# Ledger of designs, part 18: VH-VL binders against NAD kinase (nadK)

Target 1, 268 residues: NAD kinase (nadK), of Syntrophomonas wolfei subsp. wolfei (q0aze0)
Amino acid sequence: MKIILVNNRFKENTEKKAQEIAGQLSALNVEVIIDNGLDEPYAGTVDFIMVLGGDGTMLRAARRYGQRAIPVLGVNMGTVGFLSNIEINELAEYLPLILREEYSLEARMMLEVAVFQQQSLLTRVFCLNELLLRSNSPRMLSFALEISGQKLEPYRGDGLIVSTTTGSTAYSLSAGGPIADPQLDAFIVTPVASHIINKRPLVVSPEREISLHLLEEREAIIGIDGQIKMDFGAENRVLIKRAPHPLLMVNLKAKPFFTSIDRSLQRQ

## First folded at step 13 (VH-VL)

Design CC10 (from X16 with heavy chain K57R)
Fold by ESMFold2, look of step 15:
Structure CC10 (fold): chain C 268 residues (1-268), chain A 122 residues (1-122), chain B 112 residues (1-112)
Amino acid sequence: as target 1 above (268 residues)
Amino acid sequence: QVQLVQSGAEVKKPGSSVKVSCKASGGTFSSYAIHWVRQAPGQGLEWMGGIIPILGRADYNQRFKGRVTITADESTSTAYMELSSLRSEDTAVYYCARGHTWKTSHGYFDYWGQGTLVTVSS
Amino acid sequence: DIVMTQTPLSLSVTPGQPASISCRSSQSLLRDIGLNYLHWYLQKPGQSPQLLIYLGSDRASGVPDRFSGSGSGTDFTLKISRVEAEDVGVYYCMQALQTPLTFGQGTKLEIK
């Protein structure tokens, strides 16, 4: 059996704990690959991914591994979040079930994001929470949104968020979007500081394709999961669709989404 | 508890197709592979294939390659097995079973359907 | 394909006597983590198969402790310490290490 342990390279307490857990797993003849973010994603076949940390570490794991159809377990290291399933002090209790593969899975939709310069593909990335288009200057953006070829009236404002339902509790929420049940597959399209009041958040079928481009020259950026940033200008276009594979989140311990919302949102 | 209920018995002519359904209840459908196992009269058990519903991916026993299609509908918690180009030796009881794992390997089958008799006779 | 071979193919047992069924695989079913991907089922007359033993030695829920599984790698044994009338049926081993999943030929247990 081969497992990836994902930790946050900027938090030394998670590095030490990852080494301790790797030692325990190795004693059980589990081959362990530690991903602290310094190396390229491990390219080989693995059976399981264990994420040690909070929602941010899970976001990186999802971007790196979410399209490989590998079970991913979130292990909380002290900060309450939306994406962990068990606590670190419970891991020893659950290890036998992990090895015996006695757990259920919850699918979480991901976005596939393709950025073009004119007709040429510049990059393709995947994300779990959201794509943010925003102004990179004091000026508002004027931009076009198309949904499956249907052009909406132009947007004017600071930007736009295209979120999964998992991302509904992240930046989309702060920008006025709804909290969505992560069991739903949908896009949530949330304007950021829109110039017109009538531009409301949209909930969009996961079968749609979403396209964005600027209508005038402005300095803008594309943000991915609040962790990746790329320049975006009038020569660029971005296409967003449902990723080919969902993130496969491991469920070992019941974690009711709705009764935990307030506790999870108290993080800061 | 988890329960698997299959569609009823069928009588078919050689060369035709049959599609057997397997409706799961009482559990998380998407998390577990659904397998198809057949048993000819007086014979042993033969694995035909399985599907991973959360991925929509099926794996097949190559002895049936080109004749078996296994699908799943997550919205109705139902798996299907379609066997085409039927022969008299395809007369068998066809079982669905749920593996304890999400993938088609490693699983033990803790829940079985009641079986569907398919008779192929000219 | 992993070939599974059961012996004997038929058993006739006086009630109260022990029974033992052997299952051999053409390659090891033991994974490095110490798990054997070998499972046992009982099919009672006119019924669907039911799980008895999984991962070589673990009893399924509701299975009496007179059933036990042992062995590792390529050689596995199902034992019934005291055969009862309700134990009549066909016993199958199945490997699940890799696809295609494969069964032994079955061992028919009858009461003499």
Scores: ipSAE 0.744, ipTM 0.884, lowest interface PAE 1.6, mean pLDDT 91
Fold by OpenDDE, fold request of step 17:
Structure CC10 (fold): chain C 268 residues (1-268), chain A 122 residues (1-122), chain B 112 residues (1-112)
Amino acid sequence: as target 1 above (268 residues)
Amino acid sequence: QVQLVQSGAEVKKPGSSVKVSCKASGGTFSSYAIHWVRQAPGQGLEWMGGIIPILGRADYNQRFKGRVTITADESTSTAYMELSSLRSEDTAVYYCARGHTWKTSHGYFDYWGQGTLVTVSS
Amino acid sequence: DIVMTQTPLSLSVTPGQPASISCRSSQSLLRDIGLNYLHWYLQKPGQSPQLLIYLGSDRASGVPDRFSGSGSGTDFTLKISRVEAEDVGVYYCMQALQTPLTFGQGTKLEIK
């Protein structure tokens, strides 16, 4: 059995804990790979992923490994968020179940984000929360939004968020998007400071495709999960689809989403 | 409590196809693999294949040479097994079973359907 | 495919007496983490199979303690300390190390 421990290298306590857990797992003849984000994602096959930390670490893990259909367990280490399932002090209790592969799974839709320069693919990324297109200047952007080939009216504003339902409680929420049940698959398209004052967010079927491109020669930025940034210009286009496979999140214990929304959001 | 309820008995002619359903209740359908096992009269158990509903991915016993198709509908918590090109040797009781893991391997079958008799006769 | 071989194929036991069934696999069912992917089922007459023992030695819920599983690697044994009338049926071992999953031939237990 092989397990990846994902931690945050900028949080020393997570590194220390990762080493400790690695030792424990090794003693049980489990091969362990520690991923603190410093190196490229491990390319080999693994059986399980433990994310030690908070939502940010989970997002990174999802981007790095989510497309591989590997169970991912969020292990909270002193943070408040939506993406952890158990606390670090509970890990020992659930370890036998993990090793026996006796756990429930929850599928979370991910985004497939493809950025093009003309006809050339620049990058393809799978992400759990959202894609952000925003201006890189104090001026508003003008860009085209297409949904399944349907061209909407030109958009003017600071930017646009395309989020999963999982990401609905992230930046989309701050921008005025709805809170969505993570058990649903859907796109949430949330305007960021639209020129149209009452422009409402859209809830879009996961079967549809979303495309964005600038309508003027302006400098913009693509942001992914608030962690990846890339320049976006007039010659670029972005295509957003539902990822072919969802993130498989491990549910070792029940975690009610709606009853914890207020508490979680207040503490973030 | 978890229950697997299968569709009723079938009588088929050689060369035809049969599709058996297995509806799960009382648990999380998507979290566990669903397997199909058949038993010819007076014979032992034979694994036909299994599906991981959450992924829609099925694994098959190659002995059936592509005659078996296993599908799952998460919205109805129902798994299906279709067997084509039926022959007399396919006469058997077909069982669905829930694997105690999400994978088609490593798990044990903790719950079984009541079985579906499929009779193939000319 | 992993071949599972049970012995005996049938046994007749006097109530109250012990019974033992052997199951051998053509390759080791022991994983590096120490788990044996060998499971035992009982199919009572006219019923669906039911889980008895999983992972070689763990007793399923509701299974009487007179049932026990032992063994590791390629050799496994199901034991019934004192056979009762309700234990009549066919016992199967199954490997779940890899697909295709494979069963033993079955062992028919009858009461004398």
Scores: ipSAE 0.875, ipTM 0.936, lowest interface PAE 0.7, mean pLDDT 95
Fold by ESMFold2, fold request of step 17:
Structure CC10 (fold): chain C 268 residues (1-268), chain A 122 residues (1-122), chain B 112 residues (1-112)
Amino acid sequence: as target 1 above (268 residues)
Amino acid sequence: QVQLVQSGAEVKKPGSSVKVSCKASGGTFSSYAIHWVRQAPGQGLEWMGGIIPILGRADYNQRFKGRVTITADESTSTAYMELSSLRSEDTAVYYCARGHTWKTSHGYFDYWGQGTLVTVSS
Amino acid sequence: DIVMTQTPLSLSVTPGQPASISCRSSQSLLRDIGLNYLHWYLQKPGQSPQLLIYLGSDRASGVPDRFSGSGSGTDFTLKISRVEAEDVGVYYCMQALQTPLTFGQGTKLEIK
């Protein structure tokens, strides 16, 4: 059996715990690959991924491994977020169930993001929470949004968020978007500081394609999960679709979403 | 409380196809593989294949020469098995079963449907 | 394909006496994490199969203590310490290490 153990190298407590857990797993004849973000994603076959840390560490794991149909367990190291399932001090209790594969899964929709320069594909990335288009200068953006070829009236403002339902509790929420049940598949399109009063958040079928481009030459940025940044200009276009595979999140312990919303948001 | 309920018995002619349904209730449908097992009269159990509902991906026993198609509909919590180009030796009881795991290997079958008799006769 | 071989194929037992059924696989079912991917089922007359033992030795919910599983790797045994009339049926082992999943031929248990 082979497990990837994802940690955050910028928090020394998680690095020490990752080594301790790797030792425990190795004693059970589990091969452990540690992913602290420095090396390329492990390309070989694995059975399971453990994420040690908060929602940010889970976002990195989802971007690296989410399209590979590998179960991913969030293990909380302190601050309870939306993406952890068990606490670190419960891990020993749950290890037998993990090894026996006695757990359920919850699918979480991901975005596939393709950025073009004119007609040439520059990059393709996947994300769990959101794509952000925002200004990279004091000036507001003027930009076009198309949904499956349907052109909406131009936007003007600081930017736009295209979020999954999982991302509805992240930046989209702060920008005025709704909280969505993460078991739904949908895009949530949330304007950021729009100067056009009729630009309200949209909930869009996951079967749609979403396209964005600038209508004026401006310095802009595409942000991915708040962790990846790409320059975006008038020569660029971004296409957003539902990713081919969802993130497979492991449930070992019941974590009711609706009864915990307020507590979880206080810790974001 | 997990329950698997299959569609009713069918009588088919050689060369035709049959599609058997398996509706799951209780528990999380997407988290667990659904398997199909057949049993010819007086004979043992034979695994036909299974589906991973959360991925929409099926694995098949190649013994059936591509004649079997297994699908799942998450919205109705129902799995389907279609067997084409029926032969008289395909007369059997067809069971669906739920594995304890999300994938088609490693699983023990802790819940079984009641079985569907398919009779292939001229 | 992993071949599963059960012995005996038929067994007649006086009520109250023990019974033992062997299951052998053509390759090891033991994964290096210490788990054996072998499961046992009982099919009572006219019924669907039901799980008895999983992962070589664990009893399924509601299965009486008189049923036990043992063995590892390629050789497995199902034991009934004290056969009762309700134990009549056909017993199957199944490997789940890899697809295609395969069953033994079955062991028919009858009461003398």
Scores: ipSAE 0.676, ipTM 0.858, lowest interface PAE 1.9, mean pLDDT 91

Design CC10 (from X16 with heavy chain K57R)
Fold by OpenDDE, look of step 14:
Structure CC10 (fold): chain C 268 residues (1-268), chain A 122 residues (1-122), chain B 112 residues (1-112)
Amino acid sequence: as target 1 above (268 residues)
Amino acid sequence: QVQLVQSGAEVKKPGSSVKVSCKASGGTFSSYAIHWVRQAPGQGLEWMGGIIPILGRADYNQRFKGRVTITADESTSTAYMELSSLRSEDTAVYYCARGHTWKTSHGYFDYWGQGTLVTVSS
Amino acid sequence: DIVMTQTPLSLSVTPGQPASISCRSSQSLLRDIGLNYLHWYLQKPGQSPQLLIYLGSDRASGVPDRFSGSGSGTDFTLKISRVEAEDVGVYYCMQALQTPLTFGQGTKLEIK
């Protein structure tokens, strides 16, 4: 059996714990790869991914490995978030189940984000939370939103968020988006400080495609899961689709999403 | 309690196809593999294939040479097994079973359907 | 394919006496993490198979303690310490190390 431990090298406690867990797993004849974000994603076949840390680490893990249909377990390291399933002190209890592969899975829709320069693909990224288009200046953006070829009225504001239902409790929420059931597949399109005061968030079918481009020569940025940043100009367009594969999140412990929302939000 | 309920007995002609259903209740459907096992009269058990509903991916026993198609509908918690180009040798009781893992391998079958008799006769 | 071989194919046992069934695999079913992917099923007359022993030695829920599984690698044994009338049926071992999953021929247990 081969397991990837994903942690954050900038958080020493997670690094130490990763080494400790790696030792424990090795003693059980489990091959362990530690991914602290320093190196490229491990390209070999693995049976399980264990994410040590918070939501940020999970998002990185999802981007790096989500397309590979590998079970991903979030192990909370004392942070507050929505993406961890068990606590670090519970790992020992659930380890036998992990090794026996006796766990259920939850499919979480991911975004496929493609950024183009004219007709040339610049980058393609799969992400769990959201794509953000934002002004890189104090001035508002004017941009076009198209959904399945339907052109909406031009948007004017600081930006726009396209998120998954998983991402609905992330930046989209701060921007006034709805909280969505993670068991649903949908796009949440949330304006960021729109010039039109009554511009409402949109809930869009995962079967549709979303396209964004600027309507004027302004400098903007694309943000992905709050971790990837790239320049975005008038010559660029972004295409957002449902990723072909969901993230397979391990469900070892039942987590009541709706009853814990207030608690989680208060702690953030 | 998890239950698997299969469709009723079938009588088919050689060369035709049969599609058997298996509806799961009482537990999670999408994240556990569903397998199909058949048993000819007076014979042992033979694994036909399995599906991982959450992925829509099926694995097959190649001994059936592509005659088997396994599908799953998550919305109805129902798995299906279709066997084409039926032969008299395909006369058997067909069982669906739940694997205690999400994968088609490594797991054991903790729950079984009641079986579906398929009779192939001219 | 992994070939599973059971012995004997049939046995007749007096109630209260022990019974033993052997299952051999053509290759090791022991994974590096120490798990044996060998499972035992019982099919009682006129019924669907039911899980008896999993991972070589673990009893399924509701299975009496008179049933026990042992072995590792390629050789496995199912034992019944005291056979009862309700134990009549056909016992199957199954390997789940890799697809295709394969069963033994089955062992028919009858009461004398």
Scores: ipSAE 0.848, ipTM 0.924, lowest interface PAE 0.7, mean pLDDT 94
Fold by ESMFold2, fold request of step 17:
Structure CC10 (fold): chain C 268 residues (1-268), chain A 122 residues (1-122), chain B 112 residues (1-112)
Amino acid sequence: as target 1 above (268 residues)
Amino acid sequence: QVQLVQSGAEVKKPGSSVKVSCKASGGTFSSYAIHWVRQAPGQGLEWMGGIIPILGRADYNQRFKGRVTITADESTSTAYMELSSLRSEDTAVYYCARGHTWKTSHGYFDYWGQGTLVTVSS
Amino acid sequence: DIVMTQTPLSLSVTPGQPASISCRSSQSLLRDIGLNYLHWYLQKPGQSPQLLIYLGSDRASGVPDRFSGSGSGTDFTLKISRVEAEDVGVYYCMQALQTPLTFGQGTKLEIK
């Protein structure tokens, strides 16, 4: 059996704990690969991913491994967010169930984001929460949104968020989008601007394709899960689709989403 | 209380197709592989294949490749097995079963459907 | 494909006496984490199969403690310490280490 332990290299207590857990797993004949973000993602076959840390560490794991159909367990090491399932001090209790594969899974939709320069693909990335298009200057953007060939009236404002339902509690919420049940598959399209006239957040079928491009020469950026930034200009467009595979989140302990919303938001 | 309920018995002519349903209740449908096992009269059990509902991916016993299609509909918590180009040798009871895990390997089948008799005769 | 071989194929037992069924695989079913992917089922007359023993030795819920599984790797045994009338049926072992999943031929248990 092979497990990836994902941790945050900027917190030494997390690094030390990852080594301790790796030792425990090795004693059970589990092969362990530690991913602290410094090296390229591990390319070999693995059975399970354990994320040690908060939602940010889970977002990185999702981008690196989410399309590989590997179960991912969030293990909280401090601040409880939306994406952890068990606490670090509970790991020993649940380890037998992990080894026996006696757990359930919850699918979380991911975005596939393809950025083009004219007709050439520049990059393709996957994300769990959202894509942000925003101005990189004090001036507003003028941009086009197309949903499965349906061209909406031009947007003008600071930007736009295209999020998953999982991402509905992240930047999209702050920009005025709804909280969505993460068990639903949908895009949530949320304008980021105080003056987008007659532009409301949209909830869109996951089968749609979403396209964005600028209508004027402006300096903009594409943000991915609040962790990746890319320059975006008039020569670029971005195509957003549902990713081929969802993130497979492990459920070992009941974490009712709706009864926990207020507590989870306080910790973000 | 997990329960698997299959569609009723069918009588089919050679060369036709049959589609057997398996409706799951009482649990999380998408987290567990659904398997299909057949039993010809007086014979043992034979695994036909299974589906991973959370991925929409099916794995098949190669003996049935090209004739068996296994699908799942998460919205109705129902798995389906369709067997085409029926022959008299396909007369059997067809069971669905739920594995304890999400993938088609490693699973033990803790819940079984009641079975569906398919009779192929002219 | 992993071939599963059961012996005996038929067994007649006096009530109250023990019974033993062997299951041999063509490849080891043991992963290095200590788990054997070998499961046992009982199919009573006219019924669907039901899980009896999983992972080589673990008893399924509601299964009487007179049933036990043992063995590892390639050789596995199902034992009934005292056979009762309700134990009549066909017993199957199944490997689940890899697809295609495969069953033994079955062992028919009857009361003498």
Scores: ipSAE 0.687, ipTM 0.863, lowest interface PAE 1.8, mean pLDDT 91

## First folded at step 14 (VH-VL)

Design EE16 (from EE3 with heavy chain T60K G105D, light chain S28G)
Fold by OpenDDE, look of step 14:
Structure EE16 (fold): chain C 268 residues (1-268), chain A 123 residues (1-123), chain B 107 residues (1-107)
Amino acid sequence: as target 1 above (268 residues)
Amino acid sequence: EVQLVESGGGLVKPGGSLRLSCAASGFTFSNAWMSWVRQAPGKGLEWVGRIKSKIDGGTKNYAAPVQGRFTISRDDSKNTLYLQMNSLKTEDTAVYYCTTVPKYDYFLAFDIWGQGTLVTVSS
Amino acid sequence: DVQMTQSPSSLSASVGDRVTITCRASQGISRYLSWYQQRPGKAPNLLIYKASNLESGVPSRFSGSGSGTDFTLTISTLQPEDFATYYCQQSYDRPWTFGQGTKVEIK
């Protein structure tokens, strides 16, 4: 077995723990790669990904490895979030299950985000939570939203979020979006401070495509999962689709989403 | 109510074949990992094999005594688990139970059992 | 294979007694140990999972303890319906194996 340990190099406790776990796994004849975000994603084949940290680390891991259809386990290290399955102090208990492949998987839809300069592709990113388009100034944006070729009325506001159901409990929620069942595949399209009060969030089929572009010369930015930022102008277009492959999240124990959602949200 | 109901047991000669069925109800069968456990008359319990859910690859595992002779399968559309038993031996005589694992802590125990079906292999 | 050895193989007790059954694994199995109760002519019922977790619906007079190689099932106050055969089972490694059973009989 080959395992990637994903941690955050800026979190010393996760780095140390990654080294400890790597030692333990090596002693069990498991090949271990540590990814603390410093280098490019490991390009070799692996059997399992263990994410040590919080939701942010999981999001990074998803962007780096999610397209590879590898089981990904979130191991929480004292943070509050929605993307971890076990606690760090439980890892020793569940490690035998991992090594014996005695776990179930939950498929989580990801976004495929493509940003264009006119007709040229600038970047393509897969992400677990959301794409954010927002103003880079105190002034509102005017932008066009198209869904499967259907042109909606122009949006005016601070921005727009397109999220997965997984991302519904992230920034979309703060912007007034609905909480979505993670077992459901859908886009959540949430306006950010729209000047139109009745501009409501949209729940959109994962079979549809979403496109955004500015209708005026304004400074804007694209944000991915709150971690990647890029400038976005009038000559740019963004196309959002369902990623070809879902993130395969490991379930070692049941986590009742709806019964624990209030508790989790209150802790954030 | 969660329920498992085995059927298909009976008398068969050595070298013969038999197919057991387990009808599941009261839970999402397609997501469940299922196992067979048998118990010879007056003896203890013996794990026979397991099949994972389709979403988890549908992998099958067997105990050594039945490896190559028994086949576990499932029909999720019918909520039914099967055990195909070929080349039966006298030592295969047992009550065969259909089981599933706990919902909270996955894959650690058998929390649901059927009533069992008796298979007798005798000349 | 992991061998599971129960002690004793049988015991006699009276209603109200404290009953203790032990299970030893041939190797460390962490806490991947379950206890089952089987009444005559019936299927086994899960009592304890992961060494010490009481299964839903099981009376609180049942408890489990242990980790590694040595495990214990305790019935604090034996009831008439508790006369049965008890099995331990490890799920640490395949094949999953059971103890030989402990028959609790009426004294």
Scores: ipSAE 0.775, ipTM 0.882, lowest interface PAE 0.8, mean pLDDT 93
Fold by ESMFold2, look of step 15:
Structure EE16 (fold): chain C 268 residues (1-268), chain A 123 residues (1-123), chain B 107 residues (1-107)
Amino acid sequence: as target 1 above (268 residues)
Amino acid sequence: EVQLVESGGGLVKPGGSLRLSCAASGFTFSNAWMSWVRQAPGKGLEWVGRIKSKIDGGTKNYAAPVQGRFTISRDDSKNTLYLQMNSLKTEDTAVYYCTTVPKYDYFLAFDIWGQGTLVTVSS
Amino acid sequence: DVQMTQSPSSLSASVGDRVTITCRASQGISRYLSWYQQRPGKAPNLLIYKASNLESGVPSRFSGSGSGTDFTLTISTLQPEDFATYYCQQSYDRPWTFGQGTKVEIK
């Protein structure tokens, strides 16, 4: 069995713990590839991905590996979030389930985000939580939202969030969007500080295509999962679709989503 | 009220075939991992095999004595687990229980059991 | 394969007795052990999972302990309904295997 062990090189405890766990796994005849974020994603065949850290480290793992249909386990090392399943101090006891593939899987929708400059594809990225379009100045944005060719009335405000149901508990929530059951596939479109009344959050079928562009020149940015930032101007357009593959999250312990919401929101 | 009810047991000659059914109620069958466990008369318990839910890959695993002869299947629209037993041997004589295997928190214990159905393989 | 050996194979006891049944695995199985009770002519019932966790509805007179290779089921004060055969089972590695059983009989 071959495992990618994802950690965060900027968190001293996670890096040292990753090395320790890799040694333990190697002693059990498990081949381990460590991804601390410095190198390109591992391109070879693997059976399992173990993420050591919080929701942020899981977001990076999802962007790097989520389209490869590999089971991904979140192992919490501190703050209980929405994307971890077991605690680091439980890992040794749960290893038999991992190694023998005796676990359940939960599919989590991802976004496919394509950014264009004029008619040319500038970049394509996958994300687990959300795309954010926001102003990068005190001035508000004026922008257009299209859903499967249907043009909505123009938006004016600080920006817009297009999230997955998994991302509904992230920035979308802070901007007034609903908490969604992560077992649903949907887009959640949440305005950020809208100046136009009746611009409410929208829940949109995952079969739709979502397009965004500015209606006037302003300093704007596109954020991806709160971790990738790119400048966005009047010459740019974003196309958002459901990604071809969901993130396959491993469940070893029951995590009752609805009864645990408050605890999970109080920790990150 | 969770319930598992086996049926289809009976007398069969060596080399014959038999299909067991297990009707499930009171839980979401399509999400469950299911197993067969057997017990020869006057003997202990022996795991026969397990099938995962379709969402978890539908993987089937069998104990060596039945590998290649027995097939576990499920029909989620009928909430029914099946055991197709081919090339039966006298050693297969047993009460056959269906059971659930909880996905979480139980470390793969068998939590819910049916009443069993007797299979007798005799000339 | 992991072999599970129960001791004793049978015992006689009176109502009110403390009963201890042991289960030994042929290799380390962590806490991947469960205990079952089977009354004559009935299906088994889960008593204990994860070596020491009582299943819902199981009386507190039942307890389990152990980790690794050596496990114990204890009935602190035997009741008339506890005369049955008890099985341990490992789930650490396939094939999942049971002990041979321990028959608890009335003295």
Scores: ipSAE 0.686, ipTM 0.867, lowest interface PAE 1.6, mean pLDDT 91

